# VHH binders against Mitochondrial mRNA pseudouridine synthase RPUSD3 (RPUSD3): the designs that were tried, part 37

Target 1, 326 residues: Mitochondrial mRNA pseudouridine synthase RPUSD3 (RPUSD3), of Homo sapiens (Human) (q6p087)
Amino acid sequence: LGVRPVPEDAGFGTEARHQRQPRGSCQRSGPLGDQPFAGLLPKNLSREELVDALRAAVVDRKGPLVTLNKPQGLPVTGKPGELTLFSVLPELSQSLGLREQELQVVRASGKESSGLVLLSSCPQTASRLQKYFTHARRAQRPTATYCAVTDGIPAASEGKIQAALKLEHIDGVNLTVPVKAPSRKDILEGVKKTLSHFRVVATGSGCALVQLQPLTVFSSQLQVHMVLQLCPVLGDHMYSARVGTVLGQRFLLPAENNKPQRQVLDEALLRRLHLTPSQAAQLPLHLHLHRLLLPGTRARDTPVELLAPLPPYFSRTLQCLGLRLQ
Short names: E, the ipSAE of ESMFold2; O, the ipSAE of OpenDDE; V2, 0.75 times the mean of E and O plus 0.25 times the DockQ between their complexes.

## First folded at step 15 (VHH; framework vhh_gefurulimab)

Design v54T (from t31R with S54T; at its last read DockQ between E and O 0.90; V2 from the best seeds 0.88)
Fold by ESMFold2, fold request of step 18:
Structure v54T (fold): chain B 326 residues (1-326), chain A 123 residues (1-123)
Amino acid sequence: as target 1 above (326 residues)
Amino acid sequence: EVQLVESGGGLVKPGGSLRLSCAASGFTFSRYAAAWFRQAPGKEREFVSAISWTGDTYYARSVKGRFTISRDNAKNSLYLQMNSLRAEDTAVYYCAAEPGLDEFYDAHEYDYWGQGTLVTVSS
């Protein structure tokens, strides 16, 4: 795999500009079925179609490392028998010319999020990077930056979100629940203290574009951390209902109301996004693993930065809300 | 004191079977995901199998169809039934536990580990 092909010429697409949507407009639905969100994984995807999509999603190849921009909704490991990233790694490896070398997942954005996946054809490299990520996290040095759109604007423009979290199984659904003042008994029962850093990049239309950097690993940590800020992530159909609104004030509903419900957006936000309530209930989670920092060749070398472009539905939402990176 | 103790390792011929056990104590085992990892001399520790706190099972491609993970929360125990053993399955096998994981393959995300039990597959 030593040499990438010569870049294709891109300068001959004279008609592309005339087919773009109007500047600032967010009026067109996405390319799939009746849902208005561009760039989502198709329903009824075949194995071959998934391999083709993942091959097209490669954003970088360096040595044993393959970096993907994972589509929203694709499970990483998933359930037995399910079509997942893990399930097609042999076919992907073959299509990338790695033949008998097995690709291993080093780090991945989760099922409901989009963004970076780091794969390695070398087990030693995979282990060293996994160790590096864990060491950096324990040293409170972020290596991963997510972008999120939130319904609501955090009270502070940047800071830390600290919460003790546990898993609960409620009516057949696994949920992440905050725990106040955890005891040692709580810790032994599987409660973990969690930490994320955040920074508000832009605000508009009652929403924020937020950068999130998790420093701990726990299921649904970023979604629940934003719920605790009364600013659920847009498209969070698991935890957003924990935030209620009365007379313009937001508050956390009692923990007894943990059951997941589809996100409900106020009328003004629906109009701004050009969505019906039914369409908003189909919003993809606006949580995207945008940046990973890898160690340089030497400790004193500049870290290597991996980037995944925002998905089309994410970019449309930013445009509708008047939000932009930086 | 939190403890994980593996047992059941030994010498077995290719094509044979072994059953590994891991006894957990000092924490609420039923609230944790549990996993088996293995490490051959000179190689990296690698994922073998995991079982979530709700009982969903996961397998590395190299062992799928040959190994079966199970748990008995009443006995605070984790098991790995290993069938159709091959020379490349020779390794020290470790049990591990961690709450709150979505993905189970990264050994560096687990805080609780046993001391390991040796499995040797040789003619």
Scores: ipSAE 0.850, ipTM 0.930, lowest interface PAE 0.7, mean pLDDT 87
Fold by OpenDDE, last read:
Structure v54T (fold): chain B 326 residues (1-326), chain A 123 residues (1-123)
Amino acid sequence: as target 1 above (326 residues)
Amino acid sequence: EVQLVESGGGLVKPGGSLRLSCAASGFTFSRYAAAWFRQAPGKEREFVSAISWTGDTYYARSVKGRFTISRDNAKNSLYLQMNSLRAEDTAVYYCAAEPGLDEFYDAHEYDYWGQGTLVTVSS
C-alpha cells in the first residue's frame, strides 16, 4: 500500500493574479488632513460610525458568510469597555439585513493587524470552519497568509520560525517574551511552542516584504517571530526595541531589559518613506491578513481563497520602498 | 497530569441561580486564560465567558449581565456565577484553559478541557 507522499509544496501558493496596481506615481499627496496614514480608523469613532465603516469594509458575501477587510487598530474582542468588532456585531448584522441571525466571528485578524475577518450568520457553519482551520494548522497546513513589511531583511529567503513564547505582565502591559530551551515544566507554566512559516517576496531599501503563515496561535506571535529574525515589522512599537544594532550588525536584546518603545527608523529609511521622526513614531503596524483558504464545498473540491486588498498606507509604503506583491 | 474538573451543575428552576466551579491541576493555572463553553443537546458548543490571565472578563451577549466569571489563582479554580437562569441556558458547561490567547471565543483554540457539568433549567 504505497503511501503517496503528500506534496509538500502546497504552502505559498503562487499568487498568479498580477493585480496591476496602477503605477500610483509617488505623487506628493498634497497636505491631506492631519492623519499621515490613509485608511486608519479615526480616533473616538462612534458606534454608528464604526458600523458604517465595517459595512463599507465588506469585501464578500456568500451564503451565511460575510468577509470584511478590517482596518488596522480595531480590536475584535479587545478589552472590556472598548469599542470592538464583537461589540457591534448585532448592529452590523442588522445593517446587513440579517434580522434573525447575528453574525459570529469565525476568524479574524488581530487588533494591531489589518485584513480578513470572516463572519457567519450560521452557527453550524462557523463551528465547521473554525474546526477546519484548527485541524489544518495542527496538520501543519497553513490556511492564513499575512503580508508584512520589515525593517531589515531576513537572512534566509524562506524558512520556519520556531520559538517558545510566554506572556508577561510588565507595567500594565501584556508582553510576549521568547523562552530559550523550554522545559516540560515551562510548558506547564504557560509557555507555548510556536511555529510560523515565512517567505521573502521582495526586498528593497533595507526592507523586505514578507509573507507569514502562522501554524500556532499566540499573542503577537508574528511580531515576535520577526524580531527573532532581527527584522521587526514596520510600525511595531511594542517589540522592535528588542533588536539592537552595533556597527551595522543586528542582534537580539533581552526582552526583560527592554520595555516597549516607539520604533526608531534610520535616516535613510525615513527619507525613503518621506516621513519625519514624529510621523514614523505613529506608523501603523504593517501586518495584514491577506489570504485565507477555506475548504471547498465538497470534500474533494478545491479550497476557496479569500483575499483582502492591502490598506492604502501599506500600499504607499510598498511603493516608496519599491516593493511589489507578486 | 493536566486536569480540569467541573462541578456545581444540577437542576434549577427558571430565575434561579447556580455557581459552577472548575478545579485545575497539573499546571500553573494562573498563567492561562480560562473560559466557559456550553453545549446544548443537538447544538454546537458555544462561548459563554472568558477571563484573561490578568483578570479581564468577557461575556457572550446572551449571558451578559446575568453571568459572572471569576478566578482564584491561589486555589487554581475558575468559577461561573449564573443568575436569572433561563430554559435556554440548559447545557453541558465546559471549563477550558489556554495560554497566550487574545481571542477567547473559539473553542478550538483551547487545548485543556474539563469533562463538563450538566446544568438543567426546568420548571
Scores: ipSAE 0.906, ipTM 0.958, lowest interface PAE 0.5, mean pLDDT 92
ESMFold2, look of step 15: ipSAE 0.817; ipTM 0.918
ESMFold2 (binder alone), look of step 15: mean pLDDT 85; pTM 0.870
OpenDDE, look of step 15: ipSAE 0.860; ipTM 0.936
ESMFold2, look of step 17: ipSAE 0.838; ipTM 0.927
ESMFold2 (binder alone), look of step 17: mean pLDDT 85; pTM 0.871
OpenDDE, look of step 17: ipSAE 0.871; ipTM 0.941
ESMFold2, fold request of step 18: ipSAE 0.836, 0.848; ipTM 0.925, 0.930
ESMFold2 (binder alone), fold request of step 18: mean pLDDT 86, 86, 86; pTM 0.876, 0.878, 0.876
OpenDDE, fold request of step 18: ipSAE 0.900, 0.898, 0.896; ipTM 0.956, 0.955, 0.955
ESMFold2, last read: ipSAE 0.841, 0.819, 0.824; ipTM 0.927, 0.921, 0.922
ESMFold2 (binder alone), last read: mean pLDDT 86, 86, 86; pTM 0.875, 0.877, 0.876
OpenDDE, last read: ipSAE 0.904, 0.901; ipTM 0.957, 0.956

Design v58W (from t31R with Y58W; at its last look DockQ between E and O 0.85; V2 from the best seeds 0.81)
Fold by ESMFold2, look of step 15:
Parts: structure tokens; C-alpha cells; sequence
Structure v58W (fold): chain B 326 residues (1-326), chain A 123 residues (1-123)
């Protein structure tokens, strides 16, 4: 019977809807201290304020499933004592009228990205969907599509990014580092081969709007994959400094630049974004989990597509750069 | 080649304590995140606790404050200290490991698993 994932041939062409870019000026005149990037979580957020923000971020509810559009910068599981999505799930469940049913995370964008989070009040549904997503990835059938704005335009308009990655701990920071030609011993030491598909949707002002589909799971995979394409994600204050420029040509810098550094944008790009260098150092990461493909409720049903609208700062950037989902 | 072996399960009275161990071999355990999952009869496997390769810890809400995860990288071992045990803690407990995870709750993201050890809390 048709128990295999229905969207086995789902790719970049299966999205049902793209959010149109709103009209509006890209010019900003406010000072940095007033939260110049709209749609971010406020500083000094209380637990109660976070629950209210997440309730307002609900995009859809179907049966046991609750879909959120997560703001950038909110950890999912996080660290002990940290205010996280996971830490407030009981209060969120209560706010949604599900007090006797604990919400479980089925799939989520990570801390540094924004976008879709899928929750379930039914443990059996959560487990089955988690299995579905993992099976699809291992069969090279993507179910998640991220949108990113990149500083730089990839040389190819579509392709695959393959890299072996490892974690390194440097001065209290966990960093993802590529590994050339990994041996079997490297794999046993925690090196993992990773894969993402990408497609350039639009270009302008030396930047690209890129769709990314990860087929493996590794910390910061998409950010590092784009650095390896010499096209770091806009707002990547973790890995973007690994790309240098000499005489207009880009290259990867030596391992000595593995510590996070605030992203530096050239003067033309700052002008197009209407940002000061100080404001650009505070850019949120432009990486958004935009689309998630779910199996239909019955074996013969078409796949269900979940969409999360682009955050306001993301849409502003697209408008400033003349980039558009077409 | 890669192996995880749980031990320390058994029968315990409500309110009692038990310490589970997981011995790792055939890989560089210190470079992996490690986690405990459990499966009660008739239930789905559920997240219990995780510890990152750098030592940060996470707990399911149902066990927070009662269970403590730890690791000893010199002995290639993962531990779960279980205090104030309740009847609903009765389950088979599984050790798991995976490199490079940011999120630890999804059992299907782990490739390396033990065979499980049974914990029964008598009521």
C-alpha cells in the first residue's frame, strides 16, 4: 500500500504559494536602539511575553498539529535556564486550550533562523512525522525549503553542496568546520558528510535570493554550505568572515578566522540596504524555513504544504535589493 | 564495530533511585552528543535527557529535577541518575549518540543505539 512518502519527487517546484513582497520603502531613519529590524523578539522578554508572541505566531492548526512562524533568535531546545520554545510549551499548550495534551516539537528551524515550527499534541503523530521527515531526507527527497539572502551570487543557478563537517570548540563557542577528504577514522571522530540542494531564485545588487533544501542534519550546515560557495548568508555573524575578497575575487580565509565576527558589507551594499555599518553589524540572519511538505492524511491524498511568511526584515531586504520570489 | 551497551536496569520501589550506565565502544564518544530515550509498554519512544559533546544538558519536563545525565569521556560512558522514581517511569531505557545535532528530542535523528535496559518501578 502507499505508505511511502507521497512527495518522493518533491523539489523546488512543489511549493504551492509564495508570499508576495509588500510595497514600501527600504529607507530607515530610526536609531539603532529602537529595534530597527522589524519582527524580532524584544530585548528583556518575559516568559509571559514569549508565550503571547508564540500564540500570535500560530499560522495553522489542523487536528493535533500546530504550526508556528518562529521569530529569529529564539532557541528551540536551548540551554538549561534559557527562555526557549521548549521551556514554554506547557504554557503555550494551555493558551491554546490543550492543557491535558503536551505539545511536542516535530520539526523546527534552529535558533539563528526564522520560520516554520511544527508541533503536535499527539505523541503518535509526532513520532510518525519525525520518521517521515528522516526517511525522506535519507532517500534524497527534500521536504523543507529555506529561503536565504546571500552576499554574493553563486556561480551556478542550481546545484548540490556537499561537505564533510565537524564541530570544534574554540574559546567557549561551538563552530562548524569543513573537513577535506575525510577518512573513515574522521567519521568515527564525529565528522559527518552533509548535503544540501540549492536554487538561485533571483539576483540583484550583488546578492541572491536562494532556496536551500538540506538533506542531512548538522549544526549550521546551511550557513557553512553557503560560505563554501563564497556567498555567505546575509546576517551571518558566525561564519561570514571566512570569505575574503581581493581585487573583486572571493576566497576562503585560513582557519585562523574561525571565531565569529560581525559581518562586514561593502559600501554599495550598505547604501542599497540603507544601513549604517553599526546597523549592519546587527543584521538578523536571513535564513528562513519557508516551506515544509507533509504527507497527505490518506495514502492517496496529495502532500500538504505548510508555508511561513517571510519576516518583515527579510521582506525589507528583498525590496531594497530588488529581489523577488517569481 | 560501533556499540552502545546499557546496564543498571531493574526493579525499584516508588520514590527510590537507580543509576543507568551506557558503555560506548568503536567510536570517539567524546565527539558525540548522547541521549537517553525510553519506551513504556504500548507507548511511543520518548526523549528523556541529552548531553552535548561539550557538556550541556537537557531534560524532558517529566524528569527535570529528578534525573541527572552525565558523561565520563575517559571511560566512554554515559550515565542517568534517576531519583524519586514514579510508576510512570517504568520503561525500557535506551542510550543513543549522534554527532552535530542542535536538537536532541527526535529519536529518528540518532544513528547509534543500544539494546535497552528495563526499569520497573513497583507500585
Amino acid sequence: as target 1 above (326 residues)
Amino acid sequence: EVQLVESGGGLVKPGGSLRLSCAASGFTFSRYAAAWFRQAPGKEREFVSAISWSGDTWYARSVKGRFTISRDNAKNSLYLQMNSLRAEDTAVYYCAAEPGLDEFYDAHEYDYWGQGTLVTVSS
Scores: ipSAE 0.777, ipTM 0.900, lowest interface PAE 1.0, mean pLDDT 85
Fold by OpenDDE, look of step 15:
Structure v58W (fold): chain B 326 residues (1-326), chain A 123 residues (1-123)
Amino acid sequence: as target 1 above (326 residues)
Amino acid sequence: EVQLVESGGGLVKPGGSLRLSCAASGFTFSRYAAAWFRQAPGKEREFVSAISWSGDTWYARSVKGRFTISRDNAKNSLYLQMNSLRAEDTAVYYCAAEPGLDEFYDAHEYDYWGQGTLVTVSS
């Protein structure tokens, strides 16, 4: 009865394939070129990179609502073919784990502004909130508060800015232009009466931190409103040229003869901001949708406040100027 | 009086085409942004397409590549060419106009509306 020798256990040589983790080519981040302005979207972002950036920009999630702190320069709807928030909503929804529910925009800061974007995965909620915002605005109850840094100090510490505005196409650019004493005919021709509240929060170095509450919607309303106060928003390269200075006195220049130009800052302000003229020409718009008021859960409940922190470049500017958001 | 009047709605088979028209009167239509919205039964009104006063166009994802918005300022008219129609496109379609808009997706930002035209896509 020949005891067949039990074949020796073929030792599973676990060749630990040292999967050479591909040395992630440390793409030498080329010298982060001294872009004096942190928190801006890189130029030529891919769709994926934008989705990642937007995911990182989420500041709050409550029920069907997603709140983003949108970077300056990102359009919501944008121009055809442009990379926009709207164009990546499906991917963003997926990225946020929203399977069958696509996010829709409820309220957003404009392209040139940074700050709050409110999204909803529920169409009914979105509609309800949109109605709320519109109703509040019509009732002259501001729900949106912007922070702006202005070159110049408004004459009043607080007030209302009323202006009739129209869109004009000048030299290939769409511009918002104020209309003096609009007639009924002008209104029918696309002129809209606009209203914003403003409050100066802080002043320093010839600049102001201003809170703005628009009660109407019009393209570049807040920029033009501040120009009308002879205090253009810092980084406003579209409308700042409408404010002239002679012997230290500011005045409004006609739109027809004053095409958009890069904002020119005086030497004192440049020194204070630690900017060269070339850098100042690239200064981002200092307009930030900082606060949104939502209705309470119940009719008697206090409004819910949404906040978006200031972008780094904005905060830097405030520090340089000695301005504080209280 | 400012008026917007939609037309061109009707019954169409899936895969069919329809062209909606909106006639504007009482204001300078060429200075306004214009948009199409639609509302299906039991649903919220939704954005379909918009065209700026300068001629830039926007589309909802659901209709992109199938619908084309256009305007004829000389005729004070807005159009929506709808191709490859689907059952889910069944709705009342509304024309809207507003000056000075940068964002076109919110129906509540439009002050001028038509009465709507019914589009039914059915086999």
Scores: ipSAE 0.821, ipTM 0.919, lowest interface PAE 0.6, mean pLDDT 91
ESMFold2 (binder alone), look of step 15: mean pLDDT 84; pTM 0.870

Design v61K (from t31R with R61K; at its last look DockQ between E and O 0.75; V2 from the best seeds 0.81)
Fold by OpenDDE, look of step 15:
Structure v61K (fold): chain B 326 residues (1-326), chain A 123 residues (1-123)
Amino acid sequence: as target 1 above (326 residues)
Amino acid sequence: EVQLVESGGGLVKPGGSLRLSCAASGFTFSRYAAAWFRQAPGKEREFVSAISWSGDTYYAKSVKGRFTISRDNAKNSLYLQMNSLRAEDTAVYYCAAEPGLDEFYDAHEYDYWGQGTLVTVSS
């Protein structure tokens, strides 16, 4: 009974086809042309990219609170379909490991400004803090401090800016316009009395680093307030044209005849900033919500300070101008 | 005196529709941003929708695609069309107005408020 030799199982040489992972053409990102303004959000960000950017922008997490350093140009709220902070809060919450409760906005810098955004995963905490901020403001206790770089130096080193403001639609653009001597009727017509404190921190090269503390809320309040001081914020392409210069003297121009234009910097300032006129026309607004004061945990506790570091473009400007934030 | 008066609240079944109205008086309503907020029992007041003085509209995520805010400046009126109503939409709805706002989500930034109208969504 001939034991037929069991044919030796041809070892299927699994030629591990080294799938040559296509060498992802490192598209050599061409020399990132020295974009003079680092730290700005790229144009046309995807939703995912924005969430990643915001995750990276987290500066603090304490209890239910998340603090972000929002980049300049990101709107907090917006129209349907617009990419905003508010629109990505669910994804941001998830990305931060918050399972049960979505983050909500407590306090935020505006679209054109950079800096602090305070979020809360607890609705009660959010409400409590919002009440605190409003109450403090009504009591003339500033809780928010902005840093601004201005083209020009305020006449006073510190003071208060009081102005009545209204919104107007001029040539297809919504603008904030100061109102002289508002009447009771004007108030009922949407004119609001506004107040900001200011302090000049440093001066150099015809510019100033200014701390601003708004005590009222109004669209573009700080920009317009600085225009009223004849010192437009650097990168203010909306309101800077309201300041004219004749023979070295600055003066306020009427809103009706002075449409928004790109901010024009003098040659000396351009040289100091190492900018071409074309680059200067793209200068981001140098307005940063730098500090927020929160209530202490207990009524007797010292206020808690939240800080957002200056964005890179802002810091560069300070360096070029020889200005230091103390 | 500045007044805001809400109306149009009531009982509605899930999936139903309701239209809220807010009548403004004593001020130039067309120059104000206007908003709807709601407060459910035992909950904090929350943002629902806003419309700027220029007519730009804003919505909370929870109501986006279901609610529509509109205004009639000639009638000094604000409206909220609510479609596809859910049990979770049950709340007192408040009309608010404030000039010069850029951000509409914070109820504490509004100085003018209505008394509210109750919306109950129940089977």
Scores: ipSAE 0.852, ipTM 0.932, lowest interface PAE 0.6, mean pLDDT 91
Fold by ESMFold2, look of step 15:
Structure v61K (fold): chain B 326 residues (1-326), chain A 123 residues (1-123)
Amino acid sequence: as target 1 above (326 residues)
Amino acid sequence: EVQLVESGGGLVKPGGSLRLSCAASGFTFSRYAAAWFRQAPGKEREFVSAISWSGDTYYAKSVKGRFTISRDNAKNSLYLQMNSLRAEDTAVYYCAAEPGLDEFYDAHEYDYWGQGTLVTVSS
């Protein structure tokens, strides 16, 4: 009879909807040279092909809002000359019948992840939602939920990951590095305190399906946070080598001594995934922006939940490992 | 004390040029992404341009090819060279900085802001 009120925007108590989860098969991949991961962007696609893929990736349209399920590996802003989400927004807007209206990015999953992108054809709506998301994060009220598959099972079934992070240039690569006990000088040197919530949804085969809710913004935050839990995200070819193993026990290697290295999976996990070591080195990052919670259009309206289906390679991994969203 | 101070705004004719400067102090500016935003009366603050801590540059579509962002970390300064100015470029221009960003377009992700400098493009 004692019921505690649960905030609509807090916690992990909601199940992800299986709206577009392609059925994966745990069968042998093709022979030498084949890409075993369905649903990835082709390496050398044209602008027109990208616009067509993004149009097909629309999962919702409501008023000025357009919601996409972004494929893994597509940069949002990217570098000059790259084919990116930003670079094709005019063509996408025209393809969607918005003519001279310009689409603005309200929120997007990053280059290495897949999942929700929220666009608006109305600048006022975009600004209000950007403010809403930032205010919610600073109030520690999560609005975004990622799904990840991890190599390793976190010791706790849920919790918070707090870490001070900085960017460093290591061996020709820009990397995110944790900082222990940051000083005031460190903060002025660009160190930022970060926070993510996590919940383990399922475990199997030494892996976990984890929901992650970032409450701060920092480059590669979720990947590094999972490394700090000794449970790198599957397909993390930037940070996973920071986790070493001695006598079956995992430990953190010093971040400054570990440049990016293709992820190495143990033999049992390779067999469960039906992958060779060479194929595993090509695993896409298993990090997907699955859920966004938006405010209603009026103060009295129920919050809007946006969902993006898991990509085919993600669903295949879940099937191979015996993991399931419920 | 952390400060960002803009300068170089003023009145120019359409087709003219201005160079905005932003002087940073009280923090290690070279470790931060830096950006220019602008706000016209009655409009939302909008992204103009950004430069990452490693020197990559980004531009809003409306200013690409006309504006050039640059930084001088030795002088803790950010610059915006504005050419081929149009009436619609009239706004207060703001300098902003934030560490650890991958995306630069959302003004609400920046904690450090200057006071703004007014640019008026009029005959």
Scores: ipSAE 0.808, ipTM 0.914, lowest interface PAE 0.8, mean pLDDT 86
ESMFold2 (binder alone), look of step 15: mean pLDDT 85; pTM 0.864

## First folded at step 16 (VHH; framework vhh_gefurulimab)

Design w31F (from s1 with N31F; at its last look DockQ between E and O 0.68; V2 from the best seeds 0.77)
Fold by OpenDDE, look of step 16:
Structure w31F (fold): chain B 326 residues (1-326), chain A 123 residues (1-123)
Amino acid sequence: as target 1 above (326 residues)
Amino acid sequence: EVQLVESGGGLVKPGGSLRLSCAASGFTFSFYAAAWFRQAPGKEREFVSAISWSGDTYYARSVKGRFTISRDNAKNSLYLQMNSLRAEDTAVYYCAAEPGLDEFYDAHEYDYWGQGTLVTVSS
């Protein structure tokens, strides 16, 4: 019974045709004029341009989830006619090839901040994650980590900031104001107890890189919390004026007497940042939603970390100050 | 006790109009952001509209130009004028309130809720 030799499998030499990817003409973006702040949205952006910018801002896509690195200054929601993330979600969905599925906002950095926006094309997934974030926050488990650069250095390297906050209309502007010793009545009048964790990551040139983890939600919470630490966030033109300096000592000024003013930086800091006073007055808020923790796919799975890289202007500031994000 | 009570729901024909009301009690409503959410059968609760404490209004794209949110702080009341109603607008509509919100789209950020009022748009 002659065992016929099994013929030797001819190894198909898959000639990997190196398809020369067409050298996309790097249109030399002309010298982006000396705007000291790169990575900001242009003023008067069209809807189409915004969709393109947001498409380019996609940092991750996993299943129904789309993660964006939102630029500073883009509102998530807004007034009728205002160009917002929410207003362009259908177009963004289409541009991303999601056809009939519309993206929903799961979690987002606010208007004044840059950083992570989590979107979902699945409503059930969106709801589940929103519930998770809310539950985690209520359980005092931080899921969001912001990076901030502050003018000043917090007295402690880490800690908790607790403050009762309310909204007030002062001189035509809506402001978040801290309330000392809130009563039950105050709570019924819209005063909310707020909590953030903070950690100083680096210091230099009288500034700090601070990680902030809010455990509550309130308008401008992190800005006000840092003001309470006498270390306003760089580019905070709303609340920075509440920190006064006399003979090198910082103190908190009453909200009633201090209208929002452009942040004024000392000459040393201006020199370090290579900014004129005029440029400093236009400094974007250095508050970035850097990290978001998602639940694992299974109850026992390790949390999934989403990261948004720092915007160029933020990175520049860190470089100028000699600060490093570890 | 803090309470929100919706009213004004009902049956309406396509193209018709309806005005929802939400009455707040037990707190000073004027200091709160307020919102309408809706939940259709078998669907997740979705954002419809919100009004800030300062009176700024926000709308879901699906209702923009058709719905108008308003508030009467003297009456501690929230309203939703719904025009040009569609079958897709059929849902239970909920009133919600929360102080200090900057973003209004997430239902989970609201601590105070009404029981809801049913809106049915049918021929």
Scores: ipSAE 0.834, ipTM 0.926, lowest interface PAE 0.6, mean pLDDT 90
Fold by ESMFold2, look of step 16:
Structure w31F (fold): chain B 326 residues (1-326), chain A 123 residues (1-123)
Amino acid sequence: as target 1 above (326 residues)
Amino acid sequence: EVQLVESGGGLVKPGGSLRLSCAASGFTFSFYAAAWFRQAPGKEREFVSAISWSGDTYYARSVKGRFTISRDNAKNSLYLQMNSLRAEDTAVYYCAAEPGLDEFYDAHEYDYWGQGTLVTVSS
């Protein structure tokens, strides 16, 4: 038994581009406190409830391939005993009628982001696609496109973000820190040069809808890259405090501001989002793996496009800010 | 020169134990995630176990509870204790390292590899 590649014409492209705009969600208010954001994974989720949620999150099935739209906040892997995507793959496989074939992760959005996860019941297919994604990325051919809402508008409408990054362990958390002019010693000490492409799709209310395409792999790369543009991703409670404002001008704060803090939004933005400051401190990260390009079924075919719909909280934010995918 | 060198492979009976080592040189090991992968003849390279730069451990389902990964940053070394070995564990085992990973299962995300050490489980 060989690999069964995705057909020449994928079923996702057209329907996945339809924007869901829950008109009433941005205007809902409760007189007695904070409201949860729509479409988030419930807290205290049972194993069975997670499997049901993931089955409902399937957006495509073709041959050995299963495509999910992963909810924000679900870890892909984790410590032993933690409830993660990886931990429930056997139950998910059974629920999808794949008998006892084990699903393997080919590509996934991370814990704090939402969006596409690509799984395979065939190990050969998984390995071939993983190789394809890495090869394309290293050849500077992006295959993954994230959508983000940013607090702030990048100065250029498109471009590249290049930074050397390292991991630091600060106050019990792993943080990604930029390194200026890295030496060879820095590289041997785990510093990696990173690259992302970006394109501003829409602007409004002092915010932007940005497409991001990573061309390197490093923890929190996209969040830190947007901080370096002085335009933190909305809901970034790890890195957004690195952007300060003095006399209306944004700047990067010195290294002593490396500790994570809940994101603080200005009053005008809070009004546009219909959020209290306490609700804004609980904003989910607005970073979504929206598009993934796969190689065609045959070697000479055009790439197949997979799309994941925006989560409801993301769509609500776009509506409140007057932003639209174009 | 950046190097990873595995050792400790060999022949072992089913139900037995074996300890693999990987010695790192030419870089500061403590800043890297490190992992074990294995490859049986005719099969794809398979994730076995990983340990993050901060010490969190991860295991493939097939080896959880039987294998234990550990690292000693002072010795620039990675270890895999393999207990309750089965015939299906027969493979060449590879050590790998990469900085800045959040997910450890994809072999194609690692730039640094050892040469591999053969583990054979048979009577």
Scores: ipSAE 0.777, ipTM 0.903, lowest interface PAE 0.9, mean pLDDT 85
ESMFold2 (binder alone), look of step 16: mean pLDDT 83; pTM 0.852

